# Designs tried in a protein design chat: VH-VL binders against Vacuolar protein sorting-associated protein 28 homolog 1 (VPS28-1). Part 3

Target 1, 209 residues: Vacuolar protein sorting-associated protein 28 homolog 1 (VPS28-1), of Arabidopsis thaliana (Mouse-ear cress) (o65421)
Amino acid sequence: MEVKLWNDKREREMYENFAELYAIIKATEKLEKAYIRDLISPSEYETECQKLIVHFKTLSASLKDMVPNIERFAETYKMDCSAAVYRLVTSGVPATVEHRAAASASTSSSASVVAECVQNFITSMDSLKLNMVAVDQVYPLLSDLSASLNKLSILPPDFEGKIKMKEWLLRLSKMGASDELTEQQARQLHFDLESSYNSFMAALPNAGN

## First folded at step 18 (VH-VL; from g4 with heavy chain T30K)

Design t3
Fold by ESMFold2, fold request of step 22:
Structure t3 (fold): chain C 209 residues (1-209), chain A 121 residues (1-121), chain B 112 residues (1-112)
Amino acid sequence: as target 1 above (209 residues)
Amino acid sequence: QVQLVQSGAEVKKPGASVKVSCKASGYTFKRYGINWVRQAPGQGLEWMGWISALEGYTDYAQKVQGRVTMTADTSTSTAYMDLRSLRSDDTAVYYCARDRGFLPYYGMDVWGQGTTVTVSS
Amino acid sequence: DIVMTQTPLSLSVTPGQPASISCKSSQSLLHSDGKTYLYWYLQKPGQPPQLLIYEVSNRFSGVPDRFSGSGSGTDFTLKISRVEAEDVGIYYCMQSIKLPLTFGQGTKVEIK
C-alpha cells in the first residue's frame, strides 16, 4: 500500500541520517587529530571543520528527538571520539576560531581596564605639564596607573610601562611627602610616561584606525 | 494500544536453542530500542541485551555473549531473541521491553507478557 | 558492572501506612548531561514489571502521586506515602548510566 511505501522511505532516511551522524563524528575526530599533528594547514582545517560543524548542527537538530545527547550516541556505538564530541557539541567552532574568539573575549572583558589605563596615563602626563611635581601629588597617580596596568592580562609581565612605573614608585617611596621632583626627574618621568603610553597603545589588539 | 506480544512457552532440553518473538504494535517500531530481560524462578531481573530496531546494532550481557543473537524484522515490527546451547540455569521468564528512547538509557516503559522457557535435563 | 543494592529485601506494611525502599549503587549515576539514570519498577504478582519512576523522581504516566522518588549520586529512595492493596509486589531499582543495565535484588512489599 502507498502508506507502507512512504514509511519505508522515511525510515530509510532516518537510517541514513544516523549513519551520516556516525560518519560526521568519525570524520571530525580524524580532522582534529590531523590538525594537532600538523598534517593539515590551519586554513584547510578551519574550512573543513566548519563544513562538518554546519552539517552536524542541521543533522543533530533533525535527530534531536531520537538522539538528545550525542555523547550517549558515541558511547553506545563505542566510537572513542572525544575530540570530535568536544568540537561538535561543547565548542561548536573550529579550534582556530575558538582561539581567536578567546583572544577577542579577553580583549572585550578588559575594555573597562583599558579605558582606566588610558585615563591614568593622560592624567599623569597632564599633571606633570602643570608642574604638579610634589611626591604627594605624583605618587597616587602612578600608583593608580601601575595598578590598572597590572589588571590588564594582555600585557606581558615585563611590559615597559609596568617596570618603569614600579621603579618610579620605589623612588618616590624613599622621598618625603612634600619633596618635589627635580626638573631633571620630571622630564624623565614625562618621557617614561609618554614612551609607556605609546607602547601600551601599540600593544592593544586591533591597533589601527 | 502500545503493545509487545511474545510467543508462547517453550520446553527445551540442555544443548537446544530457543527463539522468542516479540511483536510490537501501536507505535513506530524503529524509533525505540528493545531490551531483553529474564527472570529465573524466584529470582530478580537480569538484563540480557538490547537491539536498535532501526539498524540492528546490539549489545549483549557478558553472561550470554556468544550464545545469544537478537534481531529485528522491521517489515513485521517483530524483535527476536535466539538463545543457543541452553543450560538448566537458562530456565526463566524472558521479557522483551521497549526503551523510552532510541538508545537503551531511558527506562523500559512497555513490557511483553513474558515467555516461559524451561530447560530440563 | 554497577552493583545495585536494595534494602530492605522484604517488608510488611499495614494498609494506609508509609513504606520506604533504599537503593544504593556502586558508582555515581549522574551523567555529564546533568541527568541521573535511576529507575524504579513494580512487578505485581503474575505480571511483567511496570515502570513507576524515571530519572530518580519523575512519576511515569498513570502512576499515583503517593509514589515518590528521591536521591542523588549513589543513594536513592522510593517512598509510598500510603500503601494500598494494589501496591503489593516486588519493587526494583535499575541503573542505565552504563551498560549492562543492572537491577537491584528487589524488595517484596506485602500487606499485613
Scores: ipSAE 0.596, ipTM 0.847, lowest interface PAE 1.6, mean pLDDT 87
Fold by ESMFold2, look of step 18:
Structure t3 (fold): chain C 209 residues (1-209), chain A 121 residues (1-121), chain B 112 residues (1-112)
Amino acid sequence: as target 1 above (209 residues)
Amino acid sequence: QVQLVQSGAEVKKPGASVKVSCKASGYTFKRYGINWVRQAPGQGLEWMGWISALEGYTDYAQKVQGRVTMTADTSTSTAYMDLRSLRSDDTAVYYCARDRGFLPYYGMDVWGQGTTVTVSS
Amino acid sequence: DIVMTQTPLSLSVTPGQPASISCKSSQSLLHSDGKTYLYWYLQKPGQPPQLLIYEVSNRFSGVPDRFSGSGSGTDFTLKISRVEAEDVGIYYCMQSIKLPLTFGQGTKVEIK
């Protein structure tokens, strides 16, 4: 009986994840259209869009082997969600963040560097949600994040995220590659990543839209 | 041992229906799409449609649209193709084939043995 | 629908000699994801088709290295460097850049 319940649980989760993926893409399309039509404020849009992007990144990672290309998924199911596909897959950040990154280009790194930073934050946080806590799984993620933050010159050298990630990289470098973070360490790292991400987003200039 | 085993040959009269079964084994049925491909005597391959084994979404070739229904029973790991209003030009060998991926784009790596359907007066 | 055109439709080959089959599509098979959705199948006498080559040039598991695929855009080629008796059958190209999936007419390869 217990073995049978585990098998049913895995199959149920696969179906539910697919339904969620479909729902996230549809919801993002609706949100993007509302933003373009000025039916939602830029601040409300950004908040909701970020929630969808975070959930999408987690879900698409878990479905990567079955759905390696989200554009093909949307095309197959005839979703007509080109704005959502651009937002979730191509851009990876809310439209308001894209505009702020473009406005910052003459002072610092290009929009691609901002997108790299956001992608690295989201990947790192999502990996911890999936309980990937071995040092050899975590260290490369934080290293990539730290490197991308250093490329972005609008961030001061004492930016919270730069400091916190360097501290974590030092801590991980003293551990064995197959060692795992404790529950306390994983919770603290997750908190530090979220705090740093929020500070990073606040440090970007407003798009005005 | 990944395998697709189809139901046996059928002889039908014009206007009848046929339902071909395709029993999958050796892999997780829900993770891969199932295509149906037919081959008339001495002719090439013709794609009839595809079904998602996970949630049952289908896409059918225009030539058979309105006459075909594809279903999947996940409890028995069996796909079905029901072709109605049969004509003599539906005489063919019908194959089920697993796609290498969930979506129907990655090549058909496992084929059933084929089911001969003969439509004659 | 995307039309797939194979040439030749029939090919007689002396054992040990090379063979080449052309497949041309009515539209580019390159997708925005960077992949080209072109496949080759062999149908041996009395058997269902079997996958030989996926995504233009990748040999499927268990396919001998005498088979190679090449091409881009709309023009593709399957080559058999040294034809053996077990290679007889009908070769089909197929596109999956969009539905419906479509096949070439087939190229029958025989030994003379």
Scores: ipSAE 0.553, ipTM 0.828, lowest interface PAE 1.7, mean pLDDT 88
Fold by OpenDDE, fold request of step 22:
Structure t3 (fold): chain C 209 residues (1-209), chain A 121 residues (1-121), chain B 112 residues (1-112)
Amino acid sequence: as target 1 above (209 residues)
Amino acid sequence: QVQLVQSGAEVKKPGASVKVSCKASGYTFKRYGINWVRQAPGQGLEWMGWISALEGYTDYAQKVQGRVTMTADTSTSTAYMDLRSLRSDDTAVYYCARDRGFLPYYGMDVWGQGTTVTVSS
Amino acid sequence: DIVMTQTPLSLSVTPGQPASISCKSSQSLLHSDGKTYLYWYLQKPGQPPQLLIYEVSNRFSGVPDRFSGSGSGTDFTLKISRVEAEDVGIYYCMQSIKLPLTFGQGTKVEIK
């Protein structure tokens, strides 16, 4: 940029702030591109990106009267910095943070479903152990379990546990509400539940990282 | 009082160049951009280009691209428009106009009185 | 370039009567920042243009309230509720959604 003589301190500051804004946008664009190309580590990226974001926020607030919109600024100076604009204005956080947040949200949701499945398995098995073998007792439990298993996308539609539960539900649906499972049937159901539970647990991602 | 005062009328021959000045007063010169707009006799308004008085960045209309140079002297708060290779269809009144803001999108709120440029053989 | 089309190109109005000028743009003047970049100027005889309306409907300082702007997207209107002798001149709409800035053809307003 051209070195100019300034009439006063305010003019100088104005120019410096303008230049800084321009530089931040350009730097952010470069950083984003470097990150997506795996030219820098996620840790390095996050550190530098966070720094730029903080500076941007401070500066942009100060320049609101001159630069009310960053996109218009970029347009004026023909800055091809769409990634920077997104990062600085739309996202406001490093990509790594954004992705972690998304992952955490998905993990939490999945964890909740997993917990539900586990609970329903345990409840079903415990109920049988308590000799709760009437159709009107067993059917709701298996129904809940089946529903929970279906909420978990990691389990394929042909997951053996799903199939077994459906088969049992079908069988129970043909019985009277007051009918009871025979000892043999109850034992088989318990076995199927246990087997399904083990398969379920085996299908879950390992806890870590 | 915010005002723009332009230089006097010019008569030029084809092929010559003209430099019109626009002296700003009553406001912080670097805070606002300057547009140049011309108007041929009996015709409408035509935007020629824009200059940021702060850093001197310019954007010219394609029609005058290559023939026009806009500059700003911050020491005198004066904007200049130099138009080269003049031809008859450059005959017009030339206006400088201040932007309402720092960027060129927010309208022109203060206009110079205009400078008549006549190109004739 | 964005083409701005004004209608009519000429208007003769009796003093005290209303006037309306239409301006259409070849593309939307609404920006992602929520602003619509349409402006109206008046050029009185022998004078430079002067800003009347900014961003569709905002009267510039000193502009009488008989002037009003409206519209959205690509269709805009300037209205003068009661035309006065001092309102004689050529009215221009201008877009600034992107460079280059472009003007309408102008609408000449005269008094009958």
Scores: ipSAE 0.853, ipTM 0.948, lowest interface PAE 0.6, mean pLDDT 94
Fold by OpenDDE, fold request of step 22:
Structure t3 (fold): chain C 209 residues (1-209), chain A 121 residues (1-121), chain B 112 residues (1-112)
Amino acid sequence: as target 1 above (209 residues)
Amino acid sequence: QVQLVQSGAEVKKPGASVKVSCKASGYTFKRYGINWVRQAPGQGLEWMGWISALEGYTDYAQKVQGRVTMTADTSTSTAYMDLRSLRSDDTAVYYCARDRGFLPYYGMDVWGQGTTVTVSS
Amino acid sequence: DIVMTQTPLSLSVTPGQPASISCKSSQSLLHSDGKTYLYWYLQKPGQPPQLLIYEVSNRFSGVPDRFSGSGSGTDFTLKISRVEAEDVGIYYCMQSIKLPLTFGQGTKVEIK
């Protein structure tokens, strides 16, 4: 990939995000292959894979308008990264999580949902840190998080995280798509996300961690 | 107003090279790809290749592979197509066309006016 | 490469009457993302092509409602409910399910 001149900061950011997306897909492919070949421990694999998945979700959300489909992206650039595409787009969880779920349907399903929740929390928080504060950027992320939290029966309907996300979604729904959160609002949202995340983690059983 | 403006007509001899320019305006140049499509006299449309204006990645049709080079100058928002080793059957109107999206699959919504390239001995 | 076949290659229509053009692909244009990558273009005399329909049935901005696209898989149709003089030109279908992009032969539409 050739480095070109940028007209402005936004254009540079777009390029950087694109490059990172490309790199994540390549890295994931390499990681998947390493795991299959037993070149990395399951624990190490899971840690690195989870990191890549979270990073991918953040970037994918940011580039949604430019790259609406990751498979088409991979096809365009002839990346030959089918394992990565499956892991990042289809599965959304590390292989180790899938295997545990297969061993115990209840445990596996729960673990995958927990992983999804964790990913959505981190993605939402990271997006804010990247100053993605437009309503059309924030709303989908919170919506996904809310949906993920609702998949866990262990969390009661009045779970703090669920309530807070619903409140924010309601607030955002009354705003224009191009409207942006103020710095104060963004900080408050980040705080709410972090507190909800902590409560979420505390509510998880040991088997679900 | 979104538009693509191409360079003027060219007359070349066999074996020569031609470079056609396509200047984009009215939109973020790097956000959309550029296709090159040619049309021989009285014939249909033929896709030649695609370039991403962001990083310059290219994909060429097999028929012109090895003879064509597509480039993009972000500083001037201009795409270029260089075709070498010209033959008589390269005589055609050459169009640049913008993709509806970043990737080459979503159709071409803005077209240049075309550049006539004539190859004759 | 995917082969696109249009029929008919030429069509003469009385103003106010409907017209129909068929386009067939050598393989399915349905992608795993659920989209069907078939497009229609019109090239008026002395002009570059212009986009009419994207993804089988969506009219591009500014395209009159007398134009409609339909089809699925490998069989597609462009219809003009009431042909006008300004509709004269060559119509092309195009696939973009994979590169290289390929066009149909074109259908020349004339007014009687």
Scores: ipSAE 0.855, ipTM 0.950, lowest interface PAE 0.6, mean pLDDT 93

## First folded at step 19 (VH-VL; from t3 with heavy chain G56K)

Design u2
Fold by OpenDDE, look of step 19:
Structure u2 (fold): chain C 209 residues (1-209), chain A 121 residues (1-121), chain B 112 residues (1-112)
Amino acid sequence: as target 1 above (209 residues)
Amino acid sequence: QVQLVQSGAEVKKPGASVKVSCKASGYTFKRYGINWVRQAPGQGLEWMGWISALEKYTDYAQKVQGRVTMTADTSTSTAYMDLRSLRSDDTAVYYCARDRGFLPYYGMDVWGQGTTVTVSS
Amino acid sequence: DIVMTQTPLSLSVTPGQPASISCKSSQSLLHSDGKTYLYWYLQKPGQPPQLLIYEVSNRFSGVPDRFSGSGSGTDFTLKISRVEAEDVGIYYCMQSIKLPLTFGQGTKVEIK
């Protein structure tokens, strides 16, 4: 990516963050491939991956208005970084952590994540019932919910709840902070949340219920 | 008011080049991409390509690949479409259109008035 | 390329009556992000296209509520509950699930 000179500090920062985002995705892809090929130790991988993830979260947040969807970003620029996209957007944790979580059903950590998901669902639904329909009210709640769902490894990447939340987040990202959902939109969101919640609960092991 | 104003009609001979301009106003130019869409007489709409005004990244339709160059001047908030090696089948109204988002996937919400390009011997 | 097929290609409607246009895509327009990337445009005579519906069912700003979009996957429909004279033009569906963007053939709507 060509470096441009900017007169406006905000624009410069935006461009720099944009370029950095691109670089992080590429770096993550390379790191994932290196790990799979055993070219790097698990410990080293985890350390580097964690750094990239943290950095990614910061950058993606700053670019949320322009780049609400990282997958579409990667597609637009033909990055061919599917492993990175999964790691950064879907998983949110290093592969080593993901594998440990899967192997050691640490009942406690999974239970806490489940509880977090439940809480986020309830909070989101209740907020809507209270007619808290402004974007700046709804977006953080859905964001937290999406993040918590992604922490739960027992949920597949194509879990409907994850998809729905992502869709709504993207939609909300196109709106102003002070904008409000219409009654119809709010109803639909509530429906989607409820449906996702039910699916979520159904997907949980009986021992976790 | 957000608007796109395009340059005037062009008449060209086969083999010539045409450069159409699209001046944007009423919004942050770098924030949104610009699409180019053409419409031959009595025909439907054909997407030609897209340019990001921020990093000037472009993606062209295969049909015009090699003959088209899209550029953007951020200092003047103007997008340009240069089409070379013109043929009779390039005769069309050419539209610039703003994407609803930074990326080219979110639909076009603001359109220029169109530029008629006629290619005739 | 994704092929968009509209039906019918022409429609003559009595004012006040409903109209329906179908658009079919050669592949699903549902993305992994949960969005369906289907758009509707209206091109009035002598004018550039204008956005009517984005992402299947969302009315663009200023679009009358008589316009509605529906569908999923590969099958989509634009409906006009009560056609007015100002609704005359050519309607296009467009997909943006992947590049290149592709349009339907267009449906010409006329008033009887």
Scores: ipSAE 0.698, ipTM 0.883, lowest interface PAE 0.9, mean pLDDT 92
Fold by ESMFold2, fold request of step 22:
Structure u2 (fold): chain C 209 residues (1-209), chain A 121 residues (1-121), chain B 112 residues (1-112)
Amino acid sequence: as target 1 above (209 residues)
Amino acid sequence: QVQLVQSGAEVKKPGASVKVSCKASGYTFKRYGINWVRQAPGQGLEWMGWISALEKYTDYAQKVQGRVTMTADTSTSTAYMDLRSLRSDDTAVYYCARDRGFLPYYGMDVWGQGTTVTVSS
Amino acid sequence: DIVMTQTPLSLSVTPGQPASISCKSSQSLLHSDGKTYLYWYLQKPGQPPQLLIYEVSNRFSGVPDRFSGSGSGTDFTLKISRVEAEDVGIYYCMQSIKLPLTFGQGTKVEIK
């Protein structure tokens, strides 16, 4: 009698696990569609999606022998749940988490260019404070700064810093290499650099990373 | 000993129905899918459909869709294939075959002895 | 439906000599899970079919090592390195990448 009871318990658990697997896949599909249609907040979506993913991982591991491939399960029962299968099997994380990872990668590449711009601004301003006023000393600094600003497409083409640095580069290109900026010119360049730097910092987006 | 034992040969008239039984022994009936495959005289193998012994879910070949019903009785570990509106071209040997897996994708490792169904006017 | 085409349809072999059977599918049998769903069966005279090879190249339990399977995508081969009298019968390939399951038309192997 114990053998019969044990078999019944295992068989009921197996059926219940199959039914729950079906339910999790269907629930995930509905949740994914609700998120795409803006029917649920990103925060609410992420919480519920993570619960489904955790439950799915436990259940799929328990059913590994019977259902080694979840895609084949969904195909067999004609579930039409491609978003859920992608989420649960392929991705393994909520869509919000995927979006943050993609945004972080994009922000990281922009952050690299922003850091280059900041470094070039500071180097140029510090060099003027050290009275480096010869054309052959100033021109390379402004050239580097102008190049880095042009790499940052978030800045408009008429951004103050781009305009001012090009004007200075043109002026310097008409001077001799050993010529020096006048005290008035050096003061004006310092002002233009500071003004452009402040405008640059104000134009940066508020990124969390 | 893993075994599938089918019901005996049947002779039927066109328009009648036939129900072939397939009794499983030596393994956990609900853990494996059961396919039905037929073979007309001198012809190759033709898959007719599949049933999950646990959930009783079925999928049928299009050629027999609407004329076939596959069932399973878990209390007796017996699968059944009921083919209705018989035609002369349904004359064949009908096999039940256990899939190596629960779903019908992993190869048929145990076959019944076959049931000859003859449809004659 | 995926069409499975076997060649040759009949093969007469001198005992102890090799035999080779080709099976071509109308679609790739490779699933996104990395498995290829191609199977070989032997139906000896007066018997039900028996599984020989699963998933292209894996011999089923009890199958002699003179049987080997190979192939990928849409092209598959069953080889018998030395045909014996007990190998006589009809060989079928089968796909299970999608339902309905479909078989090749069969290759009858006889001994000369």
Scores: ipSAE 0.580, ipTM 0.844, lowest interface PAE 1.7, mean pLDDT 88
Fold by ESMFold2, look of step 19:
Structure u2 (fold): chain C 209 residues (1-209), chain A 121 residues (1-121), chain B 112 residues (1-112)
Amino acid sequence: as target 1 above (209 residues)
Amino acid sequence: QVQLVQSGAEVKKPGASVKVSCKASGYTFKRYGINWVRQAPGQGLEWMGWISALEKYTDYAQKVQGRVTMTADTSTSTAYMDLRSLRSDDTAVYYCARDRGFLPYYGMDVWGQGTTVTVSS
Amino acid sequence: DIVMTQTPLSLSVTPGQPASISCKSSQSLLHSDGKTYLYWYLQKPGQPPQLLIYEVSNRFSGVPDRFSGSGSGTDFTLKISRVEAEDVGIYYCMQSIKLPLTFGQGTKVEIK
């Protein structure tokens, strides 16, 4: 009699676990659709999505032997829950968390490198206006500028500024540290810096009309 | 010893029904899916459908959709295939086969001996 | 439905010589989980089919090393390095990337 009750409970538990897995995937799909359609606030979405993800991780781990692949489960039962499968299996975090991480990475990386490039251009051009033309004064400025331009992947590999600054660094490397640029060399460098700066500003995304 | 034992041969007239049984032994019946595959005389293999013994979910081949019902009795560890409105081109050997996994994707590792169904006027 | 095409449909092999069977699918059998859902079965005369190879290249329990499977995407091959008398029968490839499960037409292997 106790053996019969135990088997009935095990059978119900197995069936209930599969029903619960199905329900979590369906609930997550509905939540993702509501978020995309602006029917739920980002704050409410994030709270509910996190609860579903935590519950899903526990349940899928307990079912791993019978359901080793959640995508195949969803395919078998024809669930049509691609947003839920991405969220629960591939991403593992709410869309709001995922978006903040992506936005932070994009903004911090690109904006700080662009600001560095702008500062290096201005410093180099201003130094030439102040008639600082010794190799040991100019080389570090162009080296810093070249390094910052190489960090910025949105610039083409053949970007004028990268090419011109590399050529100048090569010229300077053949000179002595106390040697000075000739008047002609200083004029040419000033022109190359201004031309490269204008090209740089034109290559930035979302530049104003 | 893991084994699938099927019911005996059947001779039927067009329009009749047949119910083939497949009794499993030597393993946890609910843990693995059961496929049904048939083979007409001198012909290749044709998948008819699959059943999960745990939640009784089924998927049927289009050719037999509407004429077939697959069931499972977990208390006797027996799967059944009921094919209705028999036609002469349903004459075949019918096999049950266990999938290596719970879902029907991992290969059929244990086969029943086959049940010959002959449909003739 | 995914169509599975086997070639040749029949071959006669001198004992001890190799045999090769091709199986082509109408769609890729590679799933996003990294597995390729291609299987080989042998049906000896008067017997039910038996599993030989699962997931392209894995020999099922008790299958001799002379059987090997290979391939990817839509193009698959079963090789028997030295055909023996016990290898006579009809070989089928099968896909399970999606339902319905589908088999090739079969390749009858005979000894000359």
Scores: ipSAE 0.516, ipTM 0.812, lowest interface PAE 2.0, mean pLDDT 87
Fold by ESMFold2, look of step 21:
Structure u2 (fold): chain C 209 residues (1-209), chain A 121 residues (1-121), chain B 112 residues (1-112)
Amino acid sequence: as target 1 above (209 residues)
Amino acid sequence: QVQLVQSGAEVKKPGASVKVSCKASGYTFKRYGINWVRQAPGQGLEWMGWISALEKYTDYAQKVQGRVTMTADTSTSTAYMDLRSLRSDDTAVYYCARDRGFLPYYGMDVWGQGTTVTVSS
Amino acid sequence: DIVMTQTPLSLSVTPGQPASISCKSSQSLLHSDGKTYLYWYLQKPGQPPQLLIYEVSNRFSGVPDRFSGSGSGTDFTLKISRVEAEDVGIYYCMQSIKLPLTFGQGTKVEIK
């Protein structure tokens, strides 16, 4: 009877897991539609969606041999559950969490570019304060600054700093590598950097997206 | 030894029905899909449909939709194909074949010996 | 329905020589899961079909290594590097990207 008990339990569990997989996919589809239609709060949605995702992961692992591809499963039974399949298989997190992660990545990326611009401005101004006025010392600094300003899409194409740095880069490209800026040129560059930096800081939102 | 053994040859008149059995042995019957494929004399292979032995889900080829019923008896590990309203162009060898997977996409790795069904007046 | 077209429909081969069978599908057999759902079967005289190759290029258990499958998208080939007497029969390709499952017309391979 020992062999019979294992077969009965295995057969019953197999059917139950299969039915449960079907139910989870259907329930997730209804939950996703309710969220899109504002029929459930984002907080309630996130809680219920996370429960379904956790349950789905456990269940799909136990059924991996029988159902290696959930998309093929949904196709076979004509479930019409594309939102659920995306949520459970492709995304793996609730839509609310996914949106927060995307917003954080966008904000972090923008903040990173702003920080790069600030660093390049300060490095350039500090180098002039230390009398680093040779072309081969100054050109790379302004080139890096110009490149970082061009990455920042919130700045207009006619932003003062972009224009001024391009003008200086052109001027430096006509000079020899060991040539030095005159005292007048160094003062003018320092002024242009400070003016551009102040305009840059003024162009930043107080609390950006 | 994994094996599918089919019922014997049938001779039928037009308008009758035939029920072909397919007895499975040597494997977990509910774990694999069963396809039915027929071959008319001198012709190629034609898929008729499949059944999941676990939850009894079926899908049939359009040509036989409405005339065919596929069933499975898990207590005897036997699949059945019932074809009704027989016509002379239903004369063929009928095969049951196990899919390598639960769903019918992974290739038919075990075939029954075939059941000849002859429909004539 | 996906139409499967085999060429040639008949082959006469000198023993020990290679043979090649082409199979073309009316639409791509590549699924979004990265698998290509193309299968080859051999039906020897007086026998049911038997699985030869699954998923384009994988030999089924017990199939000699002289059989190889290749191809992608809509174009597939079965090759026999050295035809033997037991290889005589009708070869069928089959797709399972969509139901209904469909077969090619068959290629009869015989010894000269």
Scores: ipSAE 0.567, ipTM 0.836, lowest interface PAE 1.7, mean pLDDT 88

